VH-VL binders against Glutathione S-transferase TCHQD (TCHQD). Designs and how they scored, part 35

Target 1, 266 residues: Glutathione S-transferase TCHQD (TCHQD), of Arabidopsis thaliana (Mouse-ear cress) (o80662)
Amino acid sequence: MQLYHHPYSIDSQRVRLALEEKGIDYTSYHVNPITGKHMDPSFFRMNPNAKLPVFRNGSHIILDTIEIIEYLERIAEVSSGIEDATFNREVVEWMRKIREWESKLFTLAHIPDNRRLYVSKFLRMVVIARMAESPDLASAYHRKLREAYDTEDKLKDPGALRRSKDHLLRLLDEVETKLEGTTYLAGNEFSMADVMLIPVLARLSLLDLEEEYISSRKNLAEYWALVRRRPSYKKVIGRYFNGWRKYATLVKTWMFVRVRSLLRKY
Short names: E, the ipSAE of ESMFold2; O, the ipSAE of OpenDDE; V2, 0.75 times the mean of E and O plus 0.25 times the DockQ between their complexes.

## First folded at step 14 (VH-VL; framework fv_lutikizumab)

Design y6 (from w1 with light chain Q55E; at its last look DockQ between E and O 0.75; V2 from the best seeds 0.00; counts 0 for: pae E 3.0 > 2)
Fold by OpenDDE, look of step 14:
Structure y6 (fold): chain C 266 residues (1-266), chain A 120 residues (1-120), chain B 107 residues (1-107)
Amino acid sequence: as target 1 above (266 residues)
Amino acid sequence: EVQLVESGGGVVQPGRSLRLSCSASGFTFSSYWMNWVRQAPGKGLEWVAYISSSGSYTYYPDSVKGRFTISRDNSKNTLFLQMDSLRPEDTGVYFCARDEGSYYDAFDIWGQGTPVTVSS
Amino acid sequence: DIQMTQSPSSLSASVGDRVTITCRASQDIDNYLTWYQQTPGKAPKLLIYDASYLESGVPSRFSGSGSGTDYTFTISSLQPEDIATYYCQQYYDYPLTFGQGTKLQIT
């Protein structure tokens, strides 16, 4: 089993958390979307949407995060001979609900404009370079360019930004309410619902929004502290984003992009 | 000054119960996860329990699970450890320890400890 | 449970000496490791967290390094006040576990 992912990718984090929680071994491949690695023709041919993660088991490729997690659940059940009771209707409902919030627009809106625009320009240049190298993929690359411009337009739309924020607020309020009665999201046991939520909270923390969105909610704050103590979190997310670590990772990525831009090596 | 002060230690017979207290001062007690750590005479350190900031989450190692109960009263800035069915191997100095705010399960503040002796 | 094996159990050195203590985990703990100092009759004191970062107020002569399963604590120049027992602790997984300790004495 192979996983193409990046530590910054929320959906990648979800799948990796699932893998770790289930104790499933996999080969890890880093595909950095900030540096444009996901636009490489070899990867792009496999995944024209250029979204992470990509899960591969032999000839079987799964691109959808929830489908990947469901697949992993089945693997775990077969290997253990034990049916996991935590993957029930409530878990699935929460997984879907959490997935409905799209984090991209929200994230970009909280990145300084100078940095955001710099990376955006860089990625556009990468796509253009890839188009030149692989004309057969030109249509798909054009689609990605269009999406990039659409995203920029949305970032200029206060209404769109507000809707994204409001959606998040509603989600977190629902989570807060649920956690009043249960230790974890879908009950008193850790489940894949938590796997879906944890990367959202991690993103908020990464954006220095923990005080506003997490600490302001009593149950969620304790929940957040609890789940961060899990080995899966420490391995998948904490390794890159806890404390001082987030600075090291971000600086490295930024420097890489700057150097490539200066050298016009796309 | 940030301080933790343990109390309630003493000598008890096997099978008896003892309740330890830890008084916190100098910081917002309700914002921190708290722990108990013990040290047998002439031995190393052993983690005994943690409790979340509001008390909603607790956890124990197998060595004390089912016998010990960690709790807290945030209004009184006090941490508790109820120890039931005490055994000779429970003998030692018991420390309360605060989780560092940014680094969970790294203990940045400790009390001086309270001695517990379980003997016939 | 993750076992922490600390070595040596005891060590004697002279003032000004470089002192090294090692800690090995039974599995990869990904730098989730602390070092504590405990002077006789006192509570442990946090010195290093995340394997290599000094706690605030800790003298610079103390340092930590390592990765994976193997970690090292170092005192660059031993001082008289450093007489203590030192412990490593992993906080990668529960239960939290400590090394058996290293008793450091000055000759």
Scores: ipSAE 0.875, ipTM 0.937, lowest interface PAE 0.6, mean pLDDT 94
Fold by ESMFold2, look of step 14:
Structure y6 (fold): chain C 266 residues (1-266), chain A 120 residues (1-120), chain B 107 residues (1-107)
Amino acid sequence: as target 1 above (266 residues)
Amino acid sequence: EVQLVESGGGVVQPGRSLRLSCSASGFTFSSYWMNWVRQAPGKGLEWVAYISSSGSYTYYPDSVKGRFTISRDNSKNTLFLQMDSLRPEDTGVYFCARDEGSYYDAFDIWGQGTPVTVSS
Amino acid sequence: DIQMTQSPSSLSASVGDRVTITCRASQDIDNYLTWYQQTPGKAPKLLIYDASYLESGVPSRFSGSGSGTDYTFTISSLQPEDIATYYCQQYYDYPLTFGQGTKLQIT
């Protein structure tokens, strides 16, 4: 089994946490979307939406995060012959509720404008270059270019940003209340609901928003400390985002983009 | 001034109990996870237990599981270790330690230690 | 349990010497490693966290490096006040475990 992902991607983190918690072996391939490598024609032919993660088992390719997790649940059940009691309707309901929060808009709104615009220009130039190189994929590349402009327009809409923030606040308040009665989100055992939530909290930490959104909530703060002590978290997220590690990764990515832009080599 | 002060150590016979205390000052005690770490005479360090900031989560290594109980009273800024069924191999200096924080789960503040001797 | 093995168990060095202590984990601990200094009769003091980052107030002559299973602690120029036992500790998985210690003495 093969996973095409990036450590910064929320959905990539969700799938990797699921794989690690279930003890499923896989081959990891990093694809950094900030450098435009998810737009390379070979990857684009496999995944025309250029979204991460991409899960592959032989000729079977799954792109949707919840579908991937449900597939992994079935693999674990076939191997053991026993259904996992911790994967039930409440877990699925939490997974969908957490997925509904618009993390991309929220994330981009917290990146300094100068860096966001620089990367946005770089990626648009990459898309234009790839359209010229691969005319058979031009329609899909043009769709990605339109998506980039649509996202820029949404960033100028104060109502859209406010709704994304308000949605997150309501979600975290609901989580805070639920954690009054249980150790984990969907009960006293770790489940795929936690797998969906943990990367949201890691994103808030990456954006230096932990104090505002997590530390202000007593139960959530303690939950956040608890789940970060799991080896799955340390391998999937902590390896890349714990402390100063996140800044080293960001610096390397920025250097790549800056050098490629200066050399006009997209 | 951030400070941790242990007390309650002493000499006891095997099979008996002791309760250690750790008084915290100079920081918001209820915001930190706390630990006990022990050191046998002339030996290295051994982690004994942790407790979460609210007290809801605890964990123990096999060497003390079932015999030791970590607890805290956040209203009194005090950490406790109840040690039951003590064995001679539990002899050592017991330190309370503050968990440095979520990103670097390391012990950044230690108490001075309280000696415990288990002998006939 | 993750076993932590320090080398050497003891060493003697002169003031001004470069001192190196190694710590090997029984599995990959992904830089989740701290170094402590314990002077005689005192509590341990945190020196280095996340394998290589210096704790606030710790002299710059102390440093750490390594990855995977192999980690190194270095004192660039030994001072008289550095007489202590040094411990590594992993915090990748529970139970938390320490190396057996390295006793540093001055000749």
Scores: ipSAE 0.445, ipTM 0.751, lowest interface PAE 3.0, mean pLDDT 86
ESMFold2 (binder alone), look of step 14: mean pLDDT 92; pTM 0.933

## First folded at step 15 (VH-VL; framework fv_lutikizumab)

Design z1 (from y2 with heavy chain P61A; at its last look DockQ between E and O 0.86; V2 from the best seeds 0.85)
Fold by ESMFold2, look of step 15:
Structure z1 (fold): chain C 266 residues (1-266), chain A 120 residues (1-120), chain B 107 residues (1-107)
Amino acid sequence: as target 1 above (266 residues)
Amino acid sequence: EVQLVESGGGVVQPGRSLRLSCSASGFTFSSYWMNWVRQAPGKGLEWVAYISSSGSYTYYADSVKGRFTISRDNSKNTLFLQMDSLRPEDTGVYFCARDEGSYYDAFDIWGQGTPVTVSS
Amino acid sequence: DIQMTQSPSSLSASVGDRVTITCRASQDIDNYLNWYQQTPGKAPKLLIYDASYLQSGVPSRFSGSGSGTDYTFTISSLQPEDIATYYCQQYYDYPLTFGQGTKLQIT
């Protein structure tokens, strides 16, 4: 089994948390979206949306995060010898609710404009170069270019950001209420619902928003401290972002972008 | 200023019980996860248990699981360790320790410890 | 459980010497490691967290480094008040575990 991912992506983190919690061995391939490697023609042919992560087991290529986790659930059922691995309805309901929150717009709105625009221009130039390099994929690359401009338009819309924030607040209030009665999101056992939620909390921590969104909620704050004690979190997320590590990671990332742009390497 | 003070240690026979207390002052006790750590005579440190800030989450070392119970009373700023079915191996100095309360599971404030002897 | 092995178990050094203590984990702990100082008859004191960050109020002569399974604690210029036993502690997985300690003497 192969996973093409980047450790900073929310959906990559979700799939990796699932793999680690289930004890499933996999081969990890890092694909750095800042360099545009997820849009290289060979990778793009396998993954026309240039989305991470990409999961592969033999001839099966799965691109959707929830579909990947559902597949991993079936594999775990077969390997454990336990016949009934049907998703609990509550787990599935939580996974879908958490998935529906627009994390990309929220994240981009909290990045300083000068840094965001600099990276955006670089990535648009990568797309243009790839269109010229691979004419057979040009229409797909052009779609990605249009999506980039559409995202920039949404970032100028105060209503879109307010709706994303309001959605997150409602979600976290539901989580806060649920955690009054249970250790984890979908009961007293760790589940794939927690796997979907933890990267959201880690993103809020990365953006220095813990006080506003997490610490203000007593049950969620304790839950966040509890789940960070898990080896899966420490390996998948904490390696790059635990505590002060996040600032070193951000500095390295920005320095890499400046060096690559100075050399005009595409 | 910031202070943790343990009490309740003593000499007991194997199979008996003790209840340790840890009194906290100089900080908002209910905001911090708390731990017990023990040290056998002339030996190193051994983590025993933690309890979350509200008391909802607890976890124990295998050597004490089922015999020890960690608890807290936030209205009294007090941490407890109920030690049942004591064994000679439980002999040592017991420290309460404040979890740093962020990302490092580090113990930034310690009490001076209370001795426990399980013998004779 | 993750075993933490310190070396040496004890050492003697002179004031002004550079002192190095090592800590090896039984598995990769990815810098999830803290260091403590315990003076005789007292409680431990946190010196270094996350392998290399100095706790507030800790003198700059103390430092930590390492990766994977191998970690190093250094006192760049030993002072008389540094007589203590030093412990590493991993926090990758529970139970939290400590090294057996390194007793530092000055002579």
Scores: ipSAE 0.801, ipTM 0.913, lowest interface PAE 0.9, mean pLDDT 88
Fold by OpenDDE, look of step 15:
Formats: C-alpha cells, structure tokens, sequence
Structure z1 (fold): chain C 266 residues (1-266), chain A 120 residues (1-120), chain B 107 residues (1-107)
C-alpha cells in the first residue's frame, strides 16, 4: 500500500491518522502541494484533480478521503477478524459533516497577503511550465489555473469568507455540544470521526487561532488536549506542527519556493 | 509564586485506604492537566495518573488501575488521589505535578511530595 | 509499555568535567522525551523538554540531543550544585515512563 501525501494537507493528515490508529503499514510518499510537486506530469496523470492524498493498493487507487478511510477500516476488520463497532452510522455522519467544511479558503484568508500571493503566483507559474512540457495534459492544467483564479476571487469576497467562518463556527459549536455528553465525537471511544476533526483543530492551531476557536470552548479545549496525546497525532501531525516545529516546517517550504522562483525553476 | 503542596500521607496497613491532597497556588489551576507521580524508597519515578483540566478525562497506570482514583476540585484549587486497597508496593513519596502546557507531558511544577507507607 | 533504559546508572566526575548520560527507548519515541533533575530529598525539576529544549530558567550548560530511540543528556561543565539523580521520561505514549535514573556525584 502506498500513500501520496503531505503533512500540510488536512486530508492527508486524516488518512495518515487512520492508518496509524489501525496499525496498517504503508509506503509514504511526500508530495508537497505548496511547491507544486502535485503538478508533476506523472503524478498529475494519475490524479488530474491534483488533490491529496492518493491511496494506492496494487492496481486499486482511491482519491476520496472518506473512501480511503472506509477502505482501511475494511482492511483492519479482515486482518483482525473483528468488526469495528465504532465505525457506525453516527461515525459516518460526523465524518461527512466535518468534511463539508472546506479549509482552503479559510486557511488562505489567514495567511499574510505577501506570502499568499507569492505562493499563488509561483504555483501558477508551475502549472504554466507543466502545460508547456505536457501538451496532452493542457486542458487539465488549464482547469487548475482557472481554479486558482477562482480562489483568488473568493478571497476578495467578504461574503464568501464570512460563510466559511460561520460554517466552521457552527461545526465547532456542534462538536462542543456533543463533547458535553461523550468523551469523543461519536461516543466514548475514539473513532474515525475524531480522525476527521483532529486535522481541523490542528489547522487552527497552525494558524495561531487556537485561542479564538478552541480555547474558548471548554469541552473542545480538553478534547484537543486529549487527542494530541495520542501516538497517532504525535507521529502524523505533532512532529511537524507542535510548538516550535511548525516554524521549521513552514520556513523550509517557504525558502524552497523562494529559491525556485528566483531561479525561475518551475 | 507557583506552588503545589501535597498532604495526607501516612502509615497504613495493607488493604486500607488513604486520600492524598495537593493544593495549588500561584496559577490558574483549572487550566492545567495534573498528574500524580510516586517514588518508592531508593527507587526511580513512576507515573501514576493524570486528570484533565476539568476532570473529564482520567488515566491510570496499570499498577494502580481499579484501586486509585484521581479527582480535582477546581473551586478549591485542589487535586486528590484516593488510594484504596493499598499494598506494600504502593509505599513511597507521592508527588503532584503540573503539565507544562498543551503540547507536552512535561512536568514543570512539582510539589514537595507526601510520604505513604504501607506496612503490616 | 515503552521501556526507558538509562546509562550509566551512576557516575562520578570532577567539577568542570563534561558529563554525558544516555537514554534508550524500547521503540521510536520521536523526540517526545524530557529530562529531569532530582536533588536528594527534593522533587524532580524539569530541565529539558522535547529532547533538546531547555526549560525556562535552566542553565545553558545543560543540553539534550538524540532521535528515534537514542537520546543524550549533557552537562558541558559540571558544577557542584549538579549533584543529583537524573531521569529521562518519554511522553510518546501512555503510560508515561521514566528511566531508572542516573546518580551523579562529584569527586
């Protein structure tokens, strides 16, 4: 089994958390979307939507995060001979609910304009370069360019930004309410619902929004402290984003983008 | 000044119960996860239990699970350890320790410890 | 459970000496390791967290390094006040576990 992913990708984090929680071994491939690696022709041919993660088991390729997690659950059940009782209807409902919030716009809105625009321009240049190298993929690359421009337009739309924020607030309020009665999101046992939520909280922390969105909610704050103590979190997210570590990771990526831009190596 | 002060230690016979207290001052007690750590005479440190900020989450070492109960009263800035069915191997100094923060299970503040002796 | 093994169990050194203590975990703990100092009759004191970061107020002569399963605690120049037992502690997984300790004496 192979996983193409990146630590910055929320959906990648979800799948990796699932893999770790289930104790499933996999081969890890880093594909950095910030540096445009996901636009490489070989990868792009396999995954034209250029979204992470990509899960591959032999000839079977899965691109959808929830589908990947469901697949992993099945693998775990077959291996153990025990059906996972935590992967019930409530778990699935939470997984879908959490997935409805798209983090991209929200994240970009909280990145300084100078950095955001710089990366955006860089990625557009990468796509243009790839189009020139692979004319057969030109149409698909054009679609990605259009998406990039659409994203920029949304970032200029206060209404769109507010809607994204409000969606997150509602989600977190629902989570807060749920956690009043249960240890974890879908009950008193850790489940794939938690796997979906944890990367959202991690993103908020990464953006230095923990105080505003997490600490302000009593149950969520404790929940966040609890789940961060799990080995799966430490391995998948903590090693990259906890405390001082986030700076190292971000700086490395930024420097890489700047160097490539300066050298016009797209 | 940030301070933790343990109390309630003593000498008890096997099978008896003892309740330890830890009084916190100088910081917002309700914002911190708390731990008990013990040290047998002449031995190393052994983690015993943790409790979350509000008390909603607890976890125990296997050696004390089912016998010890960690709790807290945030209104009184006090941490407790109810020790039931005590055994000779439970003998030692018991420390309360504060988690440094949200990211680390590092204990940055300790009490002076309270001695517990279980002997027939 | 993750077992932490310290070495040596005891050592003696002179003032000004460089002292090194090692801690090995039974599995990869990904730098989720702390170092404590305990002077006789007192509570432990946090010195190093996350394998290599100095706790606030701790002298710079103390340092930590390592990765994976192997970690090192170093005192660059031993001082008289450093007489203590030192413990490593992993927080990668529960239960939290300590090394057996290293008793440091000054000759």
Amino acid sequence: as target 1 above (266 residues)
Amino acid sequence: EVQLVESGGGVVQPGRSLRLSCSASGFTFSSYWMNWVRQAPGKGLEWVAYISSSGSYTYYADSVKGRFTISRDNSKNTLFLQMDSLRPEDTGVYFCARDEGSYYDAFDIWGQGTPVTVSS
Amino acid sequence: DIQMTQSPSSLSASVGDRVTITCRASQDIDNYLNWYQQTPGKAPKLLIYDASYLQSGVPSRFSGSGSGTDYTFTISSLQPEDIATYYCQQYYDYPLTFGQGTKLQIT
Scores: ipSAE 0.901, ipTM 0.948, lowest interface PAE 0.6, mean pLDDT 94
ESMFold2 (binder alone), look of step 15: mean pLDDT 93; pTM 0.948

Design z2 (from y2 with heavy chain P61A, light chain R24Q; at its last look DockQ between E and O 0.87; V2 from the best seeds 0.85)
Fold by OpenDDE, look of step 15:
Structure z2 (fold): chain C 266 residues (1-266), chain A 120 residues (1-120), chain B 107 residues (1-107)
Amino acid sequence: as target 1 above (266 residues)
Amino acid sequence: EVQLVESGGGVVQPGRSLRLSCSASGFTFSSYWMNWVRQAPGKGLEWVAYISSSGSYTYYADSVKGRFTISRDNSKNTLFLQMDSLRPEDTGVYFCARDEGSYYDAFDIWGQGTPVTVSS
Amino acid sequence: DIQMTQSPSSLSASVGDRVTITCQASQDIDNYLNWYQQTPGKAPKLLIYDASYLQSGVPSRFSGSGSGTDYTFTISSLQPEDIATYYCQQYYDYPLTFGQGTKLQIT
């Protein structure tokens, strides 16, 4: 089993958390979307939408995060001999609800303009370069280029930004209410619902928004502290983003983009 | 000054109960996860239990699970350890320890400990 | 449970000496390791967190290094006040576990 992913990708984090929680071994491949690695022709042919993660088991490829997690659940069931490994209805409902919030616009809106625009320009140049190198994929690359411009337009739309924020606020309020009665999101046991939520909280922390969005909610704050103590979190997210580590990771990626831009090596 | 002070230790017979207290001062007690760590005579350190900031989450070492109960009263800045069905192997000095706020499970503040002796 | 093995169990050195203590974990703990100092009759004191970071207020003669399963604690120049037992502690997984300790004495 192979996983193409990146530590910055929320959906990648979700799948990796699921893998770790279930104790499933896999081969890890890093594909950095900030440096444009996901636009490489070999990867792009397999995944033209250029979204992470990509899960592969032999000839079977799954691109949808929830489908991947469901697939992993089946694998775990077969391995353990436990027949009752089906997601309960509440878990599935939470997974879907959490997935409805798209983090991309929200994240970009909280990145300084100078850095955001620099990376955006860089990625557009990468796409253009790949388009020239692989004419057979030109149509698909052009689609990605258009999406990039659309994203820029949305970032200039205060209404779009507000809708994204409001959606997050409603989600977190619902989570807060739920946690008043249960230890975890879908009950008193850790589940894949938590796997879906944890990367959202991690993103907020990474953006230095923990005080505003997490600490301001009593139950959520304690929940956040609890889930961060799990080995799965430490391995998947903590090693990249906890404390001083977030600076090292971000600086490294930024410097890489800067150097390539200066050298015009796309 | 940031300080933790344990109390409630003593000598008890096997099967008896004892309740330890830890009084916190100099910091916002309700914001921190708290732990109990014990040390048998002449031996190393053994983690016993943690409790979350509000008390909603607790976890125990297997050696004390089902016998010990960790709790807290944030209004009184006090941490508790209820020890039931005590055994000779529970003998030792019991420390309360605070989790560092940024690095969980790094104990940056300790009390001086309270001695517990379980003997026939 | 994650087992932590310290070496040596006891050590004698002279003032000014370089002292090294090792800690080995039964599995990869990804630098989720702390070092404590416990002087006789006192509570433990945090010296190093995350394997290599010096706790605030701790003298610079103390340091930590390592990765994976193998970690090292070092005193660059031993001082008389450093007589104590030192413990490593992992916080990668529960239950939290300590090494058996290293008793350091001055000759």
Scores: ipSAE 0.900, ipTM 0.947, lowest interface PAE 0.6, mean pLDDT 94
Fold by ESMFold2, look of step 15:
Structure z2 (fold): chain C 266 residues (1-266), chain A 120 residues (1-120), chain B 107 residues (1-107)
Amino acid sequence: as target 1 above (266 residues)
Amino acid sequence: EVQLVESGGGVVQPGRSLRLSCSASGFTFSSYWMNWVRQAPGKGLEWVAYISSSGSYTYYADSVKGRFTISRDNSKNTLFLQMDSLRPEDTGVYFCARDEGSYYDAFDIWGQGTPVTVSS
Amino acid sequence: DIQMTQSPSSLSASVGDRVTITCQASQDIDNYLNWYQQTPGKAPKLLIYDASYLQSGVPSRFSGSGSGTDYTFTISSLQPEDIATYYCQQYYDYPLTFGQGTKLQIT
């Protein structure tokens, strides 16, 4: 099995957490969306939507995060002969509820405008160059440009940003209440509901928003400390973002983008 | 001054019980996860258990699971280890250790330890 | 459980020498490793966290490095007060485990 992903992508983190928690072996292929690698023609020919993650098992390709996790659940069940009691209706309901929160808009709104616009401009120029180089993929590249403009339009709408924040606050309040009675989100055992939530909390930590969104909620704060002790978290997220590692990772990422733009490599 | 002071150790027969205490001072006890770590005579360190800052989460080494219970009283700044069904292999010095309180699962403050001897 | 193996088990060196202690994990622990010093009759003291970061108040002659399964602890210029047993500790997975220790003596 192959996974095309990037360690900074929330949905990539969700799928990788699921793979690690289930002990499923896979081949990792990194595709960095911040540097425009997801716009390279070789990736586009494999995945015309340029979405991460892309999961492949033989000729079977799955793009939707929840569908990937459901597929992994079936593989684990067949291999072990044991139905996973922690994958049930409540878990699926939490997974869908957590996915409904628009994390991309929220993330971009918390990045300084100069860095956000710099990366956005860089990516648009990459897409335009790729359209010129690969006319057979022009419709797919046009679709990506439209998606980028739609996102940028939402960023200019203060109401949309406020609604995204309010949605997150309501979600975290609901999580806080649930954690009064259970160790994990969908019960006293770790489940795919937690797999969906952990990358949201990690994104808040990456944006230096822990105090505002996590520490203000006693149950959530302790839950966040608990889940960071898991090997799946440490391998998938902590490798890049645990403690001081976060700052080294951010510096490296910005240097790559800055150097590529300065050298005008698209 | 930040410090941890263990008490309650002693000599006890196999199958009996002991309760260890760890008194914390000089820091906000309720903000930190706490651990017990033991050291058999002339041997290395062995992690025993942790407890979260509120006491809601606990975890134990397999060698003590079901026999030992970690707990805390935040109003008295005290950590406890209830040790039941003691065995000779539980003999050693028991340290109370403070979790560094962030991302490193490191023990940044230790008590001086309390000796426990399980012998017939 | 992740086994941590230290080398050497004991070591003698002179004041001023460079001392190197290694720690090998039974699996990749991705720099989730801490180093402790335990002087005779005392509790351990944290020196290095996350493989390479110096704990506050620890002299700069102490350092750590490594990746994957192989980690190194170094004292750049041995001092008399450094006589102790040194332990590595992984925190990739529970139970947290320590190396067996390296006893450092001065010749």
Scores: ipSAE 0.789, ipTM 0.908, lowest interface PAE 1.0, mean pLDDT 88
ESMFold2 (binder alone), look of step 15: mean pLDDT 93; pTM 0.948

